# Designs tried in a protein design chat: VH-VL binders against o27280. Part 311

Target 1, 266 residues: o27280
Amino acid sequence: MDSMNVPEVLEIKRIVEESESVKTFIFSWDFRREVRPGQFVMVWDFRDEKPMSVSLIDPVRSEIGISIRRVGEFTDRVHGLSEGDLLGIRGPYGRGFELMGRDILLVGGGIGMAPLAALADEATARGMRVDALVAARTADELLFLDRLEAAGVNISTCTDDGSCGFKGFAHERLLTLEENHDMAAVCGPEPMMFQVMRILDERDVPAQLSLERYMKCAVGICGQCCLDDTGFRVCAEGPVFWSQELSRVREFGRYRRDPAGRRVPW
Key: E = the ipSAE of ESMFold2; O = the ipSAE of OpenDDE; V2 = 0.75 times the mean of E and O plus 0.25 times the DockQ between their complexes.

## First folded at step 11 (VH-VL)

Design Z30 (framework fv_libevitug; at its last look DockQ between E and O 0.83; V2 from the best seeds 0.78)
Fold by OpenDDE, second read of step 12:
Structure Z30 (fold): chain C 266 residues (1-266), chain A 123 residues (1-123), chain B 110 residues (1-110)
Amino acid sequence: as target 1 above (266 residues)
Amino acid sequence: QVQLQQSGPGLVKPSQTLSLTCAISGDSVSSDSAAWNWIRQSPSRGLEWLGRTYYTSKWYNEYAVSVKSRITINPDTSKNQFSLQLNSVTPEDTAVYYCAREYPRDYYGMDVWGQGTLVTVSS
Amino acid sequence: QSVLTQPPSASGTPGQRVTISCSGSSSNIGSYYVWWYQQLPGTAPKLLIYGNDRRPSGVPDRFSGSKSGTSASLAITGLQAEDEADYYCQSYDNSLSGYVFGGGTKLTVL
């Protein structure tokens, strides 16, 4: 797919505060260049580089958005930036979502809603019916609700503590929904995705799931994001996988590799 | 409805400058959402993009590498038009020249075209 | 020589499905969107497809575009006599820093 390239230094056009811990950074984009929901970019703050999902694709305004959750030193620095500041962006990379059918189900957990929000925009623009199950630990962590609603998405929410919507996990809420869809797109914690995938498989709903792994090169060279048994590189063959592909991945929903290559539980 | 009307001479001598103008109606040359292109077509070279001009807070020009040293595209806001100048022409520059609009810019393609102008380079 | 490669000709009978291929590289189709244009005899090109697979208003749904890797394809279903024209693919090439076109495909309706 995309080859390794030098980051393009871009000015932060706007910053949207999505929640206490999540901000969306908006950049001008040349839309002659293809960008797909589910793809990611490497964000460089001139000290470190991290993969981030594209959460906004607006060809009318010629803008893309990258949603970043504050979780560590890198993201702390990025969250300290202001409009007009500079970041290095290279990409997009990876395999994005495919759309099929008329009715699509989106199941997202936490920051996992980032790529799904972009997918929702594309799907609605194409005239598809979009249902979104948005999950989070608490109501304050639910993302993109207003944006999704404005786009015409039918939203169901669930929270671990019951502070908003269904009290419980996404897969539990999904079990209460009787309608089938032509396809589903899933992104969030792997334990959630694993359970959701099982339910969708039982219902014969084609599903795509976006994985998150530690990435270094983003171009399938370093192998840091390789999945056990299959050799799938999340940055190259993913991050979006079909459920049939993930069924072959032993580590899915169980563990991931840290920067040192050690197994770490979810 | 947006329309593009081309004008200029159809015959140019070698080493001279080819000059064409594209008049815009129904849109503004300084629209933040549009780009204004020149393309030419010949049996030998097919369709060939030459360059474009567009306004986004300031004016930008992009030129094809093949003609970059010889080409100038200029907007004229007072007349709501844009022009093409191609210097030091040779018989290889003989073609039908088109002006075209991108709207919106980049993603949506060239949606409105001029009628085309045959320009023959001959002594 | 065109940067994007198209077959010089294609043909079909009314009602048939025809496909026109457009082959590029990683520097253009592999990374950039593809556009398609229809050009009737004696006329300027007309935009047919944008964004790989999107139809502008007024373009019949029997025209469809697709893209995979470094190649794109235009499909015409229910071929009609009025579809006889030249078809061109377009993309952007980062190595050339400009738009590039295919060589064009002359579609004949038999």
Scores: ipSAE 0.890, ipTM 0.940, lowest interface PAE 0.5, mean pLDDT 95
Fold by ESMFold2-Fast, scan of step 11:
Structure Z30 (fold): chain C 266 residues (1-266), chain A 123 residues (1-123), chain B 110 residues (1-110)
Amino acid sequence: as target 1 above (266 residues)
Amino acid sequence: QVQLQQSGPGLVKPSQTLSLTCAISGDSVSSDSAAWNWIRQSPSRGLEWLGRTYYTSKWYNEYAVSVKSRITINPDTSKNQFSLQLNSVTPEDTAVYYCAREYPRDYYGMDVWGQGTLVTVSS
Amino acid sequence: QSVLTQPPSASGTPGQRVTISCSGSSSNIGSYYVWWYQQLPGTAPKLLIYGNDRRPSGVPDRFSGSKSGTSASLAITGLQAEDEADYYCQSYDNSLSGYVFGGGTKLTVL
């Protein structure tokens, strides 16, 4: 039996309110066990279990953080918890990000900044120059700006409504940025990621993209983990993919699947 | 600079207790981020981790399964040291014994080692 | 025998690249970090690599670590005479609830 497949009951050590709808739950972690940015854990509230990306990896303090957006019954219950309360944590799971080169561009949308915040910490610790394009619908939904600034990251923001930084979408902002990078990492809504990937491909920048929506299927339970062009299962082979792997997937950025398995445009 | 200085007898008879001490300078045995290890090395078995002690809000001890029934690792905050007690020794316990620090604990590995003590179990 | 498997010996000539493998299983390297240590004759082991591929201050950048699945590797580029030493990998094993070491690799510089 593999211990990473058995939930551990952990005490919530600290809660950080990132926004009105997002909290980071911080737990003590045994850092003999490997955790990489881009991996996820299964969070169990003793009723339901859902996948959540690891957003903080701090071996110095022996802490991991898991950022959770309030979107439904499970996340509402978890948001109602306090420091000292217990949650089950299983994992980590999935393929994490790989770092290469001297500089990296991070492009994050909404809660997609969560795994990228952990990656930013690792990249800066490795001496890389980090530029982050942080996108959201409104200024209040921009996440981790203070944490990224504290890490020494060069930040650009954009909001759909123009309430902070560039007015427009992430890919529109990216088109106005002329800096070259050795690699990029992208996480956010799939339509955003598709547009960003196309621009990075034209610039010959290798990119890794995290397909978090498929993680809702959780370690082999749900068919939505499958990318229909290639048969990739996000839980088994992702959630992080290189852009060269995704450029030939017809589903990516164009449609999703409903509970009946039908294709629905984004 | 952190230094670990080992002391203890180099010859122990079979069935007796092996006792070694590791004195710490430049750090505290109760440092929240450290862990304090005992490791041994023999030609036949290579490097073997024996156990560790560390402090967060309380003291914790972890021991290798192979020695768990015979081993005690004890921190002493007043003397800033930690010790190894290994009961009922046999010739198979003949080895060079090292103490070592992890700092920060877990992720960063054993960054400072004592000089080593050869312990011979005979006659 | 050791829980982690290393070749007992490796060799190279000055300036060459050598690699030392360390093979484990899902209960250790597959789920836990890998550390590497260098031991010169008559001395205690010295930490070379932590966190799979990180170097402590003072370790030359010609030493590097990597990990894939249940195996890890230590690479030494620009091999020098002073690199002649024993090299040990380390991980944690969940089934044994403790740190485990490889059997060691004696590196000879020819």
Scores: ipSAE 0.797, ipTM 0.906, lowest interface PAE 0.6, mean pLDDT 89
Fold by ESMFold2, look of step 13:
Structure Z30 (fold): chain C 266 residues (1-266), chain A 123 residues (1-123), chain B 110 residues (1-110)
Amino acid sequence: as target 1 above (266 residues)
Amino acid sequence: QVQLQQSGPGLVKPSQTLSLTCAISGDSVSSDSAAWNWIRQSPSRGLEWLGRTYYTSKWYNEYAVSVKSRITINPDTSKNQFSLQLNSVTPEDTAVYYCAREYPRDYYGMDVWGQGTLVTVSS
Amino acid sequence: QSVLTQPPSASGTPGQRVTISCSGSSSNIGSYYVWWYQQLPGTAPKLLIYGNDRRPSGVPDRFSGSKSGTSASLAITGLQAEDEADYYCQSYDNSLSGYVFGGGTKLTVL
């Protein structure tokens, strides 16, 4: 095992309350070590370990941020932590997003906006025009709006219940948006990503999509993050895939795997 | 407008201590965003990083393993300088020595360099 | 023997594209950013590329960097006589706990 695969115990430097259910945990980070938007880290709370996408990459302050939604036992424990408390971090791992052209569309659902927020910061810093479609179930779950606005991102919103912005799903809002982007980056619930991918394919917009699968080793050895029929390992060949890579994946948009590897419908 | 001006002797006898100073203008040695590096260059080994010092809430030093037992890098806030001392030199330490600012620390690289000082280690 | 491997020389004619390679390992380029420096004769190195592929202000856009796996590359397009210099790659090496440089590439403009 490479020494880079051992968890580093880091102190929580700052906590940002993004919503009632989402917090961003900020750590000091040595930026000689490469980190790219779309990569993930394994977060260890000394009991369990889960993959989380990097949401903030700030080399000037030497800070990295990890956004975590409270959804279960592990994330409840992490949300109970305070500044000065410790977490273990392994990584970063995986293939990040590739920037292309001058105009990028971001489509994020819920916590899926976390890696896209990091990508937005990089894209705007490079002088790209960034449009973001930010989706959630409800208004209070729309993430990173102030941060994206401050970065100069053009924001469109939608909520399932209509409490803010367009009422409906992200793919329905996408049909009403301008179609002239050089690329798109998509992250969120897999059914949403499937529908968005189909629209972008019809528009001939190159798209990268970030998948979530169960992970254990995070370095491609254990096989727990494999996609059926392709042999792609989400932790090694992904989590970011081009849409043409995913068009050959039978399971995408159809089912997911539980921790025991069993297929369950979305 | 940041400039680094080096000074120190160009000839050092074997087993003695090599001592160089880098004076900073247009920035502060205690800047919390910078790191202050020493690098040397020889025809046989090319560029070789020796170490750095930097300040956040306190001073930190990092030294290359190859010289760690012999090297000291010290900041001097009153003179706005930082120094290199390399003990027990041999002819293999003959090189052009550079100081360099790294800003911001850990990311941008060494964006300002001193003029270089040729140090010859010979009897 | 430099930790990072570069060809000792490269050449091109004005207007050409030239690339300079930099080979490392998983303990450096594979996990850490790459920097590039230009050194004109008799002068100190000058930062040319940071963060694998970013240019500092004032560096012409004919210089670009890239990285794949454990290797990096510097590309110079529209080659000009003033580009004749030595070029060095740099990374951080975790096993050595320090910055490491390539051996340098002398670029000749023919």
Scores: ipSAE 0.678, ipTM 0.857, lowest interface PAE 1.5, mean pLDDT 89
ESMFold2 (binder alone), look of step 13: mean pLDDT 94; pTM 0.951
OpenDDE, look of step 13: ipSAE 0.849; ipTM 0.928

Design Z31 (framework fv_libevitug)
Fold by ESMFold2-Fast, scan of step 11:
Structure Z31 (fold): chain C 266 residues (1-266), chain A 123 residues (1-123), chain B 110 residues (1-110)
Amino acid sequence: as target 1 above (266 residues)
Amino acid sequence: QVQLQQSGPGLVKPSQTLSLTCAISGDSVSSDSAAWNWIRQSPSRGLEWLGRTYYTSKWYNEYAVSVKSRITINPDTSKNQFSLQLNSVTPEDTAVYYCARDYPRDYYGMDVWGQGTLVTVSS
Amino acid sequence: QSVLTQPPSASGTPGQRVTISCSGSSSNIGSYYVYWYQQLPGTAPKLLIYGNDRRPSGVPDRFSGSKSGTSASLAITGLQAEDEADYYCQSYDNSLSGYVFGGGTKLTVL
């Protein structure tokens, strides 16, 4: 209720089907409580709890949205819920995106487009020019294209199989784009983000990257949100990091952590 | 556009009830988007939020803990106004009282204020 | 007594930059939006900044807000004589279940 660390039980107001594997769950939100693009909440189905990025922030309707991809038992159960059903929400947690300059590039892969969709809304509301590179394996896995278009975003797409837009990976498409940007925001698979970061660094474009590392506890007590070498914890110091901060992390883009906290290759 | 006009007595005796009203023009007291606040200002306590009333599906009242036992805030839809009643006043309740609009489900802040009413609690 | 801490005074000359701080805790500024109000002598407070860093229509871009952790700041660039006023920060506090204000800062333009 009053504690930010106790789940508040909220009614699912609306569900938007983004794709066959992704749904956005929309809740009424008390906007006396701050929420920023790039932050996450803990979603509790009364059995298990998982971190989910905030994908919609709508003060006019007093709503937030949380986009969830169906990948396992927890998310399968949540996907089975209907409007009017209840979920526990606590948070928000973590560091959100910062906006600077006049022009922003968004680079999103798969579900990583979710927090970037919220950022796109804020950036366009502030009068920034927004370019988005939306990447996925196939055309049916491209997310939020209609929402981005409605927000006035300039969209480029790429798919691994060439079924929509450029045929290839996000970083390959980025190399063919001749745009100058004051900043960038990147979210998607970690290997993709590493390659994109390298290109943006060569172009002297400051970038913020959102990391969804293995997270078991939002308060960082378990240490499983930790990045190697620097001791950064995604739920405490992240999930959004500047590219200069990530340049100090040897693990980024090369290794991940298993449930035991052990370092394993991507 | 939207204006708030305050009225009420400037002098109240200790132990009595302080009563003020805030008349609204350009908006409705029962608007789904608005909440109606009372704030006071004194040298000893500075700006102090007292409470608010607002309508969504029903009326809600929220009160500051410091005055919760003595305060009521009531909307009046027929007159398009809302009132403050503060019971058992003491000299420490001497302050300039303001009404103000904010938004119960949004972050827009207190964007419209009344002119203020100086209330002195003395015998 | 104020829940949020502001310096009691600040001063500057025309054209200078002035910054006014507002310090709180995790139960207020650390979790909730910050607002700033300007109060000219003999008038009601006027909303100057909402949502940490946003300006209402009609507020000059010389005024800007920022928030970091449990603290917020109001910055005034190109200071003008008419900026002489009291400035108050405001947030919500979940332990008190209500809005809280700073003690106010009297800005003098010399």
Scores: ipSAE 0.005, ipTM 0.509, lowest interface PAE 10.4, mean pLDDT 85

Design Z32 (framework fv_libevitug)
Fold by ESMFold2-Fast, scan of step 11:
Structure Z32 (fold): chain C 266 residues (1-266), chain A 123 residues (1-123), chain B 110 residues (1-110)
Amino acid sequence: as target 1 above (266 residues)
Amino acid sequence: QVQLQQSGPGLVKPSQTLSLTCAISGDSVSSDSAAWNWIRQSPSRGLEWLGRTYYTSKWYNEYAVSVKSRITINPDTSKNQFSLQLNSVTPEDTAVYYCARQYPRDYYGMDVWGQGTLVTVSS
Amino acid sequence: QSVLTQPPSASGTPGQRVTISCSGSSSNIGSYYVYWYQQLPGTAPKLLIYGNDRRPSGVPDRFSGSKSGTSASLAITGLQAEDEADYYCQSYDNSLSGYVFGGGTKLTVL
């Protein structure tokens, strides 16, 4: 009945090396099943299962792509795979981005550019004007620039070290860019998203932000979606939230939690 | 551009086999991104999907459960067409029959339709 | 009966906004894309909306689709006389392993 809860074993058709630490794994997909930018899938290597954002939605080729950053044992094993190898894919899960208006600003930091790249494709296909602010620590960590350019996106870059584009943080670069967008979508490190959200609020631009912390909550396996430690706030389905909702969360941009549930400053 | 042309009889007797053909121009029946559908429409049942055929590395056929025991959809690469055969017809099979393309398959919807063929099942 | 539920009729006057609903379940609209078709008298259906809310080239922007949970809707703004037609929603149903259509809505422009 609920085939979305059973992993499909899919062959890796193609692997794109996005950077030294990021690869995109491309699979054939049955597009009768809905998949939208901002949603994630569970990737199963036959030992462990981890949530990963969908970064490519290509119905012309009947393909989806999943971009994975190497950060630990599971991702190290997956990065060791080759074209022709098999992975289990379950999903998609979670609430995706909503598009409205004619003009959208995308602000992505590091791997957070992955779900925004899929969103850029959808926004462009709808005839929207798309501006992307792509931020990273260094030039070689900027992701998807060629893909965004090919899609007709207007790109600005920002690196902490100044190795490409503006020298500084995403929110500092945003202050130098034009102010009139109908909406924005933001994904990246939580401190970056908090600063960007504040500027967009001042400009009266509605924004949606994607939080990795909510992916496990969306599949019902963890309380990581509860950012407010008072317990008063009801956990909402994620990972995508409007900025108005996140502005009320005490932890957003201030603290994260370790595996024991303790607050750790960013 | 892409066009679908239907042919076949408009009158079929009960218990006989209904046969319709859909000729394709501007695309190939073996295009790996397309699927080729049969749909029918009657006042009592509205629009009803009957099935489809498509090619990737081999041919696949999928049929609606309501007709699965009586229906065959066959592609013909040499003539660039696909056909519908519906066995043991009854008056309930009276409908306008359409062929239609999905491109890209599964996602886009049925973007090109044939002109339709009214089939009356009557003695 | 139809697996997807639409009102049998809708009406409006030129310039108004009209919405047509389409209700399903978790086995269809709740998990799969929604499509909308316009059928003028004596013609084949024409794809109007795909992927819940996207328009093929050539479809006026006054037509829009939306989806929430197990329901979808088609909105027509700036209603024109030529919009008088039958409108059908479509999705895929995993319990039936096949595509399903709504019963259709006859839109009358007064």
Scores: ipSAE 0.256, ipTM 0.702, lowest interface PAE 4.7, mean pLDDT 87

